# Ledger of designs, part 197: miniprotein binders against q56419

Target 1, 326 residues: q56419
Amino acid sequence: MEGRTLEEVQEEVFKRHGVLVPKKELEDLAKALEEAGLLLTEKVEARLKEEEEKLKRERPMRLAGLSYPEGEREARAFLEAFRASYPGEGEEARVLLMPHLEPSRVPEVYGAALAALEKTPPPERIYLVGVAHRPLKEKAAALPVPFQTPFGPALPDLPALQALDALLPFELFNTPLAFREEHSLELPLFFLKGRFPEARVLPLLVARRSPELGEALKVVLRDFPGLLVLAVDLSHVGPRFGDTPLTRTLAEEARRRDLGFLERLAEGEPEAALAFLGANPTRIDGVEVVASLLPLLRERKGKVLAHRLDLEAPTLSAVGAGTLVL

## First folded at step 14 (miniprotein)

Design ih53
Fold by ESMFold2-Fast, scan of step 14:
Structure ih53 (fold): chain B 326 residues (1-326), chain A 108 residues (1-108)
Amino acid sequence: as target 1 above (326 residues)
Amino acid sequence: GDLIERLEELAEEVIRYLKEHGEEELAREIEEQIKDIIEALKSGDTESAIEILTELAETIARVLHRLGAPEELVQKVAILIFDVAKALGMSPRQIYEIAKRFARAQER
């Protein structure tokens, strides 16, 4: 009854069923529904608290058996198949931009990322920066627990995470539940853990632009050197994303926007990359991550290894994915 | 958790591991350092407690790394150290320093 009065409800029931329901009975029903809603809310809150407590110990796999194989041997063969999908050689990365889109949709792009990791010396730690797909209490968050993978747990770099937390004007470990189901971390982590099994990780999510995060990371990376990974997808176009149906022209525009963005990042010009997107409207979910990490991306030249606009014909939609080494 | 309880848990985990690996003398040294932190806290000397914890954190990290301690233990010890540091009211700069020393002591 949130958009209808009790009188309107009485009138509709009478017109459709020939029954006059006394107002008091409708009031009693509304109260019973409200009380049932309160009980359901309490049950949901209790369940969420239980899940939050579990996340204080570890982050379990959510996409095993769906996006990647559950068993270690099968997972390793799967990873090698993705590497084989990219015919080129990689380049050493200090910063790697890679997708978090379903891997089977863009195997060559993940293959390019694996090629770059193959040329990169094993880092002590990986700063894995993904995009929050659920609300965070702050602009960014981290979860300082082991993340399960088919290759064994990816262990958190607790000292580096605590160092980062100490430099931020907000609590870094602020929204554990946002990590319960987060493919922007889980999917890249599968590939990163398969390649660098000994590296510890800093699993970071960005919800909104946080220049404070970029400034803090610049300091922390100096004292805690590691590989910086931006796990971001590029253009999101078509009805699945609240846009017009994809046409050949719109797909070409999306490819140009993606490549123009990546090429400017490869020139060490992240502000120019963001300005380019402002002049060429797009729904790149990596914008907030790049805007947060400006101090780490300036004056760092690199190369775009791969780009693909994955077309989803049934929905007339597409998602862009790319691999960039800096 | 209570600060003293966290310090006692830290002592128990580290000392048990060291004794199981024949490091009786080092276990005794670490036990005494933790006792010194507790005594400093009882006397209201939080500044001394912070200095001792900072040195102890680096020493524990170094010893566990040298002995090839299981990562599960290293993770648990790190959690306890940072919980104690925060409960002591250590400043961001002091927590950063502990983190830096702990990590450097554990470098591969």
Scores: ipSAE 0.811, ipTM 0.924, lowest interface PAE 1.0, mean pLDDT 89

Design ih54
Fold by ESMFold2-Fast, scan of step 14:
Structure ih54 (fold): chain B 326 residues (1-326), chain A 108 residues (1-108)
Amino acid sequence: as target 1 above (326 residues)
Amino acid sequence: GDLIERLEELAEEVIRYLKEHGEEELAREIEEQIKDIIEALKSGDTESAIEILTELAETIARVLHRLGAPEELVQKVAILIFDVAKALGMSPRQIYEIAKRFARAIRR
């Protein structure tokens, strides 16, 4: 009924089905559809409120049985297989950049992250910074509840989260529903919880550049030391992402873009890393995360442990993934 | 408001755990401090309520850590303390101080 008169609807029904529907019947139907739409809106709103209330208690697994095994024993074997896929040595991380792409697509990149965690002393807490794939009411958000994993719940560091909230010019716990389905936190958390089962977590999402988040985190990390994890993917290229079909040239450009970005971060030059991306910084997932965390990344030298441009052959598209320790 | 209800819930959780672990005197001391916060609030003395809550938060964290309280209880108590602090209208700096003292006292 959008954009059509009742007379036009009546004529179309007669033309297609040979039935003349009286105008009153069409008016009654239009009212019933408006009423049903209002009732559907009320049901959706009620369901969203229920989901939001559940998220005040815990964040359940969404990708168990899909991206990783549900059972603890199977999950442990899965994690060990990823570690084994990386033949190199890890290095101690104070800051770890790792992907949130489907793990089975870049096992050696996750293996490199695990190698770094193996060389890293167990932190009291992990600042896990992911990318918001759903709108946030503010530039960033956190959810201060246990996140379920096959290795048991990853418990929130409530004092550190409250300290962070106190320093921000906005409410940190502002969009619980954005965390209901968020692979940029769930997938890295699987690996982090498997390696550091005792560590508490600060699950953080960035939607837009928030320099105030980086400044606040710099202060909080001095009083509440921990491992900073940037869970970000790199280049997104090809038709799936609004680009032309992947060619050898475009793939080489993407690899050069990813590695140039990571290498500048490894030199402790995050502003240079952002500048290197040039006119299209949005082609790298996590640009907003890096831009928000500048104060934490400056003058920290490190090493790129792994990089992969993963080809999605059916779509002629690719996503870059890397592991960087600082 | 809801502030006095949260203070009573905090008292109930902490005092029950302390009594169940033979800490009758500490339970009475904490109960008295919480009552002092409530009386300060009723008299409009928000400054005294803030001072008492700040010391109480550290004391509760230290005692729960000493007794090896289960993590679920420590989490619940922390939630209540920060809810009370915010409802009390504590400044960002004062809330940050509570967070730092609580984390140090827990030493986890």
Scores: ipSAE 0.757, ipTM 0.908, lowest interface PAE 1.2, mean pLDDT 89

Design ih55
Fold by ESMFold2-Fast, scan of step 14:
Structure ih55 (fold): chain B 326 residues (1-326), chain A 108 residues (1-108)
Amino acid sequence: as target 1 above (326 residues)
Amino acid sequence: GDLIERLEELAEEVIRYLKEHGEEELAREIEEQIKDIIEALKSGDTESAIEILTELAETIARVLHRLGAPEELVQKVAILIFDVAKALGMSPRQIYEIAKRFARAIKR
């Protein structure tokens, strides 16, 4: 209880229970609780330091057995089933926008991404840009270690990551713990590694708009060419996200907002895409990523391959997902 | 202290691998280049140390690629090279140049 004095606590106990607790006992209890809190903080801090140390060597799978199969054979069959869920043909991608929400909710959207990857020549490296779901010390971060997948480890492109770090006004490898549990990288990476097993990866997280990241990436991509992947979800609507329960009208508005955003990106007009969302976007988590990567998205025309607004009926909420090739 | 320790670790990893693969002459050349970096640092000649490291980084990358070195070793060596570069106080441009040369060499 912050702001309560020992005298106030003593008085409250007396009024409610008719017992006068000696001040010394309350002081000793408060001291013991504060000491226990310090010990708990110390143990939590030690555990976080251990996890951070482990992340210097590799990033283990967290969602294996939950969002995708642990075994390589089962994982490959799972990936093929997602491809089969999309009836269309892909388009070659130099830039791919794909979702990072639970794949089983939008299999056709991940299938469209896989179709695009089928038409794309194997890249030497993948710039995988996700959204930070935990605080970062800087606007963006990367983790330069192997990321485990059922298809083997996705190896970091250390030279390209170091080149990127050198061009940034902040330390790129600034928050290892933010990568411990990060589905915006892990889920797209499962599909990317399954399709391009030999490609190295630059696992990047954006927490806030970083024009510096986009400018640096434009330079780095010239000397270290690769596939740029924006792993972002679209509209988040309903009580799960702090909004009113989903109605047909709100769902239609979310769908139109998602498609209007994607279509403007497909025209090579990312500033227009951001402006279209206005002051009150329906919690499109890709906004900060797109705003950071403007120099890489301008004047690149492409195609929206798939879009779905997935309903979570028990919560009357929905999340939008799309696949866009540029 | 730390910088010299990093250079010695880099030497140990690379030279051990090269000797295990019959590249004794190249191992000696790389050992001497690392000694030259350490000597330049002891004499306060950071500019020479930077120049030698830049050439050495490309040479190591090229040779490890030619010998088909395990990916774990290539990554460990890359980390050590960039740690040394940063400890030397190399500029962003100089670090970027090492990165570019290293990537080009491991491709070839």
Scores: ipSAE 0.753, ipTM 0.904, lowest interface PAE 1.3, mean pLDDT 89

Design ih56
Fold by ESMFold2-Fast, scan of step 14:
Structure ih56 (fold): chain B 326 residues (1-326), chain A 108 residues (1-108)
Amino acid sequence: as target 1 above (326 residues)
Amino acid sequence: GDLIERLEELAEEVIRYLKEHGEEELAREIEEQIKDIIEALKSGDTESAIEILTELAETIARVLHRLGAPEELVQKVAILIFDVAKALGMSPRQIYEIAKRFARAIAR
């Protein structure tokens, strides 16, 4: 319709369907569609405003009954089953890199994260840094409200969040709606709350590289010590991600890319890890997070506990997941 | 405005909690400090309000922690303290100092 007359629309319908629609009926239809579009816009805006107001009080579970059990008892058994899926011992973490991919796809990788949490003293707070899957008004954001879990609400560390906000050149609490449906926070939080029920949390999202966030966090972590968690997935390969169908060669290249990245982080060389990824950094979820947190990752040596490239056979695609302790 | 009404409501809740737990002297002091902050907000004497808020934030955090107050109450107090701090035009450095004092007071 844009740049077309009613006469052209009428002619096209006649040519395709052999029916001549009266101009008045086309005008009435166009007006009804325009009015419906305006009403849909108003309804969408009203619903978004309502959701934004609700998010000022709490962040409800979205994936309960889908990615993890709704009830506390069932959730506890589920968490212990994931720990059991990893045969190794964990190591104490000051920084933990873990996935946010659907847990059932990579149970041993989440199990490795749980093993590391078992060896880690209970932190006063957890800095949970995920990846924004929706636009943010700034490079990063946080939501300072309780996040519901089957183990009870994960309470925000309001003083630490306000301290962080005070050091940033932008408003930290800038995009509440981005947190409405955000699995990069919700899925790791399920495991973290299950292991550290008393820890307060700083739920943080990174959309684009923010060196200012890393510099501010370095200061805040000194005065407000806690566990830093990078909730990131690794390689995304195949047609589902706008790439060529997965082959054995591409899968092996993805595994080498993931492990090379993680191994350089484990050596305390995050700039080398970023350089190693070369021309395709957006294929790895963690690039923008690692680039933002450089001051926190330099000279921290650690260990890769687990890695898996999970195949989505129907789409000939794969997503890499890993657990790294620093 | 709305902020002053929120201050009055939360003050009533905190004072009630303190009195129920034998902290009548602290309840009296906190009640007076809140009244002073409200008066400073109304008169525009932000310097006095900033000093009072800074001391109040640490004092209330410490006593609520000592009494084992519900986390919901501690959260409400923290939210209001930082809202008041921002309304008073406190600098980033001053807000950071309040945050540090509050966090230390409630540490486990």
Scores: ipSAE 0.813, ipTM 0.928, lowest interface PAE 0.9, mean pLDDT 89

Design ih57
Fold by ESMFold2-Fast, scan of step 14:
Structure ih57 (fold): chain B 326 residues (1-326), chain A 108 residues (1-108)
Amino acid sequence: as target 1 above (326 residues)
Amino acid sequence: GDLIERLEELAEEVIRYLKEHGEEELAREIEEQIKDIIEALKSGDTESAIEILTELAETIARVLHRLGAPEELVQKVAILIFDVAKALGMSPRQIYEIAKRFARAILR
């Protein structure tokens, strides 16, 4: 078929420029284009290597100008608008569960998180636990560098990160490149940095269940107290996520599963929350985070401040988001 | 090996900052502690080197906090200290102890 394609190209060039290009020259051009494609691949690989080296110094913003404003003044107004979208009062959090879904889709849920942060005394550090959207070499990872935000850099708590690393049976700083584009950390961090500009952070990603992470964090939090933030989304339903097209019944079931999960966490019963999901199957990316952090969630009672199931009509899909304080 | 070089880098960064801020006596004290670590390593006394590094980490953290050193410098120094600790083959328990002492000193 490529022989016919080359002949069509010959005829088009002749029509436009009055030049008959021999088939061999078009074959040589095809080879040159393939060679150019290989050169482009080399440039992409060189850029990734440069980005990996940059990640040893800092983590730049990736979603500024897209999911939140790039300028500090505009970012502050954006944050205030989200807080205003939630009419309720917050409650003090020792542990905060908040989403990492695109903020503009669930502003009232992020507003509830902001309300809780307003009632929370400024922590010295924030343990920010997100979900890995790219493979990690280990079950969990951290990146011990400043994370840029419109409010200035969120600085790593290096002593606490090193203390955590020392207690783990694997190298904590194992996959820097996984942090290059990670919205489960970047989006919650925007809100956390806006509220607690002086707090240092431990940016953590969970890819698979790591009970050893939960046990280590329990020890570290005792000596390095701070706010624990679980940045997780709830139900993922519909064809976009390999599920049946969303119906009213499926949406109601998703809301019931999300609330049943959150309410059991609010009772200080994280094992019961996980068992509930096992009996009522759904795709919640926070399952691996909750299963890893069991020692930190047991016996902590709290309150569900907000829940929404955000509809993505074109794909007949939806993602659940909630705010829980413990 | 790289361990001696990292200790020299740590000394250079801290001593330069202290001298630039009129802390010549403290710079001499830290220089002597780093020298003592190097001498302990040369004599095969790794346990003494570990003990001196643990005390040095707390001392450096306390001094940088007292002088209001830029966070960028505090972070660079912390990285060097933990790199040295790991290169020394310090146990997880010993590294945890350094981290705890460093954090407490920064707070004060």
Scores: ipSAE 0.643, ipTM 0.868, lowest interface PAE 1.8, mean pLDDT 87

Design ih58
Fold by ESMFold2-Fast, scan of step 14:
Structure ih58 (fold): chain B 326 residues (1-326), chain A 108 residues (1-108)
Amino acid sequence: as target 1 above (326 residues)
Amino acid sequence: GDLIERLEELAEEVIRYLKEHGEEELAREIEEQIKDIIEALKSGDTESAIEILTELAETIARVLHRLGAPEELVQKVAILIFDVAKALGMSPRQIYEIAKRFARAIWR
């Protein structure tokens, strides 16, 4: 009925079914549906407020039993299996780029990240930067609560989060509901907590380029040293992402674009990495994260440990994943 | 909640833990400092309240670290301190300084 008059609705019913419905009955029905809609909206708003209040206390697991095991023993075995899937040795990381797509799709890439964590001294805190898959009120956000994992809660670094908030031109703790279901934090956190059970975490989401976040983080990292983790996926190719069906040639081009991006980051040239993507079009969800963190990535050399383009045959699509240590 | 209520909650949590760990004298000292903050606020002397809170935050962090306080208590105390700091209208620079001093004392 929205965008149609009651008379037009009457005419359509008469033409199709030979029945003339009285205008008053249609008006009564429209009012009842509108009133039901108002009650539904009120219930939805109440539910969202309740969820937001719960998120002020803790962030529960959402992917346990789906992407990783719920039990601690089973979770430990799962994590060790991923490490075993990567035959190489790691490198010490001050900055780690790792994926956030379903781990079972790229086990050797997560295995490479675990290998790097094995060579890295336990940090006091982890700056975990993911990609917002839901709108944020600001360019970036954080949630200063314990995040549940099978290895126990990953505790927030409250002083470091408050220090970061103080340096930003916007409220850092601006969108709690965006963290309710966020795999770009939950999936990397599973692996990070498994390896560094004592480390506190700054769970950060980037929705849009925030140079002020990178500038503030550079200051905060000096006074609150820790491991910086960029949890980002690489190329997104094929019809699932509004593109043409994947071919072997397009897959090879996506692999070259991913590696060209990572290799430029490994040379300490993040601006060159972004420019390379601009010249070689692709859909990398990590672009906004890298663009925000430029001050932390410049002149920091490292190594690409792993890369894979995961093929999703039913949709003729693919997602790139990589592990980079800086 | 009310600023004074948050300060009383901070006092209750810290003093209870200190008394449970045989630190009766330090518990009394911290209780008096929190009372001093509350009295300063009741008299409208927000500047003195901020100075006392800044020093107290570092003292509490140092003591909780020395006693090996459980992380759950450390988290609760930190939340209360920053809630009080923001309710006092402390500047970004002042909040950053409290955060730095607290972190260095609690996790050194």
Scores: ipSAE 0.741, ipTM 0.904, lowest interface PAE 1.4, mean pLDDT 89

Design ih59
Fold by ESMFold2-Fast, scan of step 14:
Structure ih59 (fold): chain B 326 residues (1-326), chain A 108 residues (1-108)
Amino acid sequence: as target 1 above (326 residues)
Amino acid sequence: GDLIERLEELAEEVIRYLKEHGEEELAREIEEQIKDIIEALKSGDTESAIEILTELAETIARVLHRLGAPEELVQKVAILIFDVAKALGMSPRQIYEIAKRFARAIYR
């Protein structure tokens, strides 16, 4: 423990501010900070326990009034406006890749997803696979509760979730709190529930590559047919993501990387798609999802309907988003 | 908080709902099947308990669907059935079979 002593703290304050703080005052401050830290920890733990208990019953909306309208009528108009932003016709999807980026930033991309959903027969259930933005106890997790939306609750497919859990070498329902604040599920679900109000959902998060999840899902999908949705964003470039400021060249490289990835998935070659990204796969958050779901993506041909690289001007950063049907 | 208590919770939820909807005879049949599971467990006959639970799960799902049971009750019953199945030490294949039978009956 070669850390700061009270004497070292006293010396540093004197050097920078010309004030000699008595050792007793520093001791009292250190004790007060430690006591405050303990109280804050107890309060945080109590609050997290309350939230975890609430999540055993339902998952509330977190982004209503921010990313989409809270009221059903307004939400319907919002969804229709997004569909109208895409001038093309959709394609029927057995597998849909769509973004989870803030919808207002890439309206044509979400519009393309809606177009595909319009051409898709209503599924009995939707396997919604998002990306964990909080640590999970295992490589993947699910939350088997109703998810609230402006169109009513998206109900869990409990038998299909239990069938999936039975085939996995880990507990599927392992990290409820990871779902409390999870836009990679909430934002796609808004659009999916608006289009398929009666479909049940399997809300799944991937934190790390889980080939066992893909193998289990392949089995489950045979007996519990449904729509598979990969809710993933593409390239993350710029200082916000620990990279250099976006230039025209870097933006062109990101677009080429995104499109090359999507086109290889559209050819039914997910291993080739992963290989195309090269040694920097973590710059596309969907890599871990695609790597987990390989058995479901092989030899499925399809079409890229839309792609956009959205600029975040204040940070000179960008996030890619696309819609792919398989 | 043991397996038998969860079976009793399952019985209470299902039987109360069936009686409230005039299904007295079916309530009695389900009560007897749950008693049979409990007696099999007390005698160490886990195989019989598993077989009865598998059939019971489908029967309960079919009846709840036919009566238009509220989603909250369907969720409670499904959770209890799968908790019991796991506590029984059922294999992945056996749990998967219960899931298929339940889904086939409840969602139709």
Scores: ipSAE 0.600, ipTM 0.859, lowest interface PAE 2.1, mean pLDDT 88

Design ih6
Fold by ESMFold2-Fast, scan of step 14:
Structure ih6 (fold): chain B 326 residues (1-326), chain A 108 residues (1-108)
Amino acid sequence: as target 1 above (326 residues)
Amino acid sequence: GDLIERLEELAEEVIRYLKEHGEEELAREIEEQIKDIIEALKSGDTESAIEILTELAETIARVLHRLGAPEQLVQKVAILIFDVAKALGMSPRQIYEIAKRFARAIER
């Protein structure tokens, strides 16, 4: 209705249905719809406020029973099956890049991450950096509450989170609702908590490049040592992502860009990795995380353990996933 | 909740746990330190309140860790300490220092 007068609405109804509706009936209907819209908005706002209040106490599982089992015993068997899917040995990680893509689509890639975690001494804390899939009030955010998992709650490292907040030019705990449904944290956390049940976590989301986050994290990691995990997916190609249907050529380009990006990170050259991608034509979603964490990635050499470009057959699209140890 | 309410909640949680674990003398010492913070605040001596809180935060963390306190209690105590620190208007450097001392005390 916006931009239309009651007289225009009355005339359209007459033309289409041969009925002259009195202005008073149209006014009463418009008022009723406005009041119904206001009540619906109030109910939505009340529900969001209730969810935000709950998120101040805990972050519940959203993908249990869908992406991983709800029960602890079944979850441990599931985790062991993923480890078994990777035939190689891991390497000790100071920095781990792993995916947040649906695990069942890339089991060997998650298996490689598990292999690396098996070679890594249990950290006091895990800095888990994911990609925001919902708007944040600032370039980055964290949620300082227990995250539920089948292995028990992953408890926040409150001192380290407060130390990080103190160094940032913005409020770190700025968008709780963005964490309500965030698979870039929940899916990697399932594997990390299964391997390191005692480690506290810093659940961090990056929406846009934040050099100040990387600089602050460099300081915090020195005083609060832990495992840095970049939970990022690689190329996104095909019609679902605005490309033509997946071809052999597009798939080869995506693999080349994924591996070139990871290999340059493995050489301790994150600026070269970003420059290699240029305009990021295959849409690697880890770009903003890597660009934010440059000070933590420079001069760290490592190894690419696994890579896969997984086909989404119904959409003729594909998503890249990889495991990198630094 | 106001600053004094958060300090009283901090006292209640820590003192209850210490008394339940036979540390009645430590419970009295911590209760007295929290009362000293409240008294300093009532007299407008925020600087003394900050100094006492900084020492107290590390002491509480160390004692709870030594006694094997449940992580849920350690989490609640940390929340209260940082809420108090922020309400006192502590600088980023002062908050960072409390965080570092608390984290070292609770290392596994």
Scores: ipSAE 0.834, ipTM 0.933, lowest interface PAE 0.9, mean pLDDT 90

Design ih60
Fold by ESMFold2-Fast, scan of step 14:
Structure ih60 (fold): chain B 326 residues (1-326), chain A 108 residues (1-108)
Amino acid sequence: as target 1 above (326 residues)
Amino acid sequence: GDLIERLEELAEEVIRYLKEHGEEELAREIEEQIKDIIEALKSGDTESAIEILTELAETIARVLHRLGAPEELVQKVAILIFDVAKALGMSPRQIYEIAKRFARAIEK
């Protein structure tokens, strides 16, 4: 009805169509539409509450059978195939930057990450920092529940998560539903759990730059040592991402941008890495994560193990992926 | 409220586990400490309960780890310890200290 009385609606219909709609029929229609809207709203709210309650107990696999095998044996063979796709040796990592895009698109890049994990002593815990693909109530969030994998549940490091929460000026456990469908955590976690089955995990999402998160994590990592993993993709170019169709020149610009960013991180210069991206920081998926974690990345030298710009020919688009150890 | 009911239920589970694994004396000590915490939550007189919870958190983490308790039980204990700490009005620094002591007790 949009601000009109039933009498006004009835009069307008009569003037336009010469039909007198009984007031009772208009009332019944309005009531039915209102009741349908209320029922739909109640059903949606009930469903969201049910999903939120389930997430208080565990985070189920969403991409099993799609991005990785559901069965443990097949999952192990899958990991070995990815490791074999990288011909080089790894380097020990205290900080690992790895991708979160579909693994089959960049097997050598995930293989490089596995090579680095091979050279890394098993950590007590993994700080897994991904990118929020859904809105968060705060700048960052975590979900303190077991995350299911084909290798068994990745258990949350509850003490370290609570220590982190205690240091933050906002509630860390603020948006459980954002974790229901989050590939930036699920895909790296598959590889991390396969390599370090005993490690507990802090599953963290960054939506916006949070210097408070970086400062708190610096303190927490001192008292709760572990492997820091930045699960970020690099350049997003082409029409799929609201940009010009990919050309050879644009692809080379994206590769140069990715490598320039990674090499500056490898020199322990994260501010220089961010500055190198210039006026188009949104072209790289991990900008907000790196900007949040500055205190953890400064003065850490390392090595870029792999980089690939994966071409989606049908869409004339591409996504950059890299493996960096610090 | 709900928190006290959850605490009573988990306390029974933990005490049963300890008794089943030969820790009768420790089970009695933990049972008494939990009763003190429940009374503090009901009365709002929380000062002594804060001290008790801090020590209990480390003790229970250490003994469950030593006995090889199921990870599900250790996780449930951690969840309730931090829920209770917040209900007692513990400061961020006090919660951080509990977290640190609990983590050290369950180290591999």
Scores: ipSAE 0.830, ipTM 0.930, lowest interface PAE 0.8, mean pLDDT 89

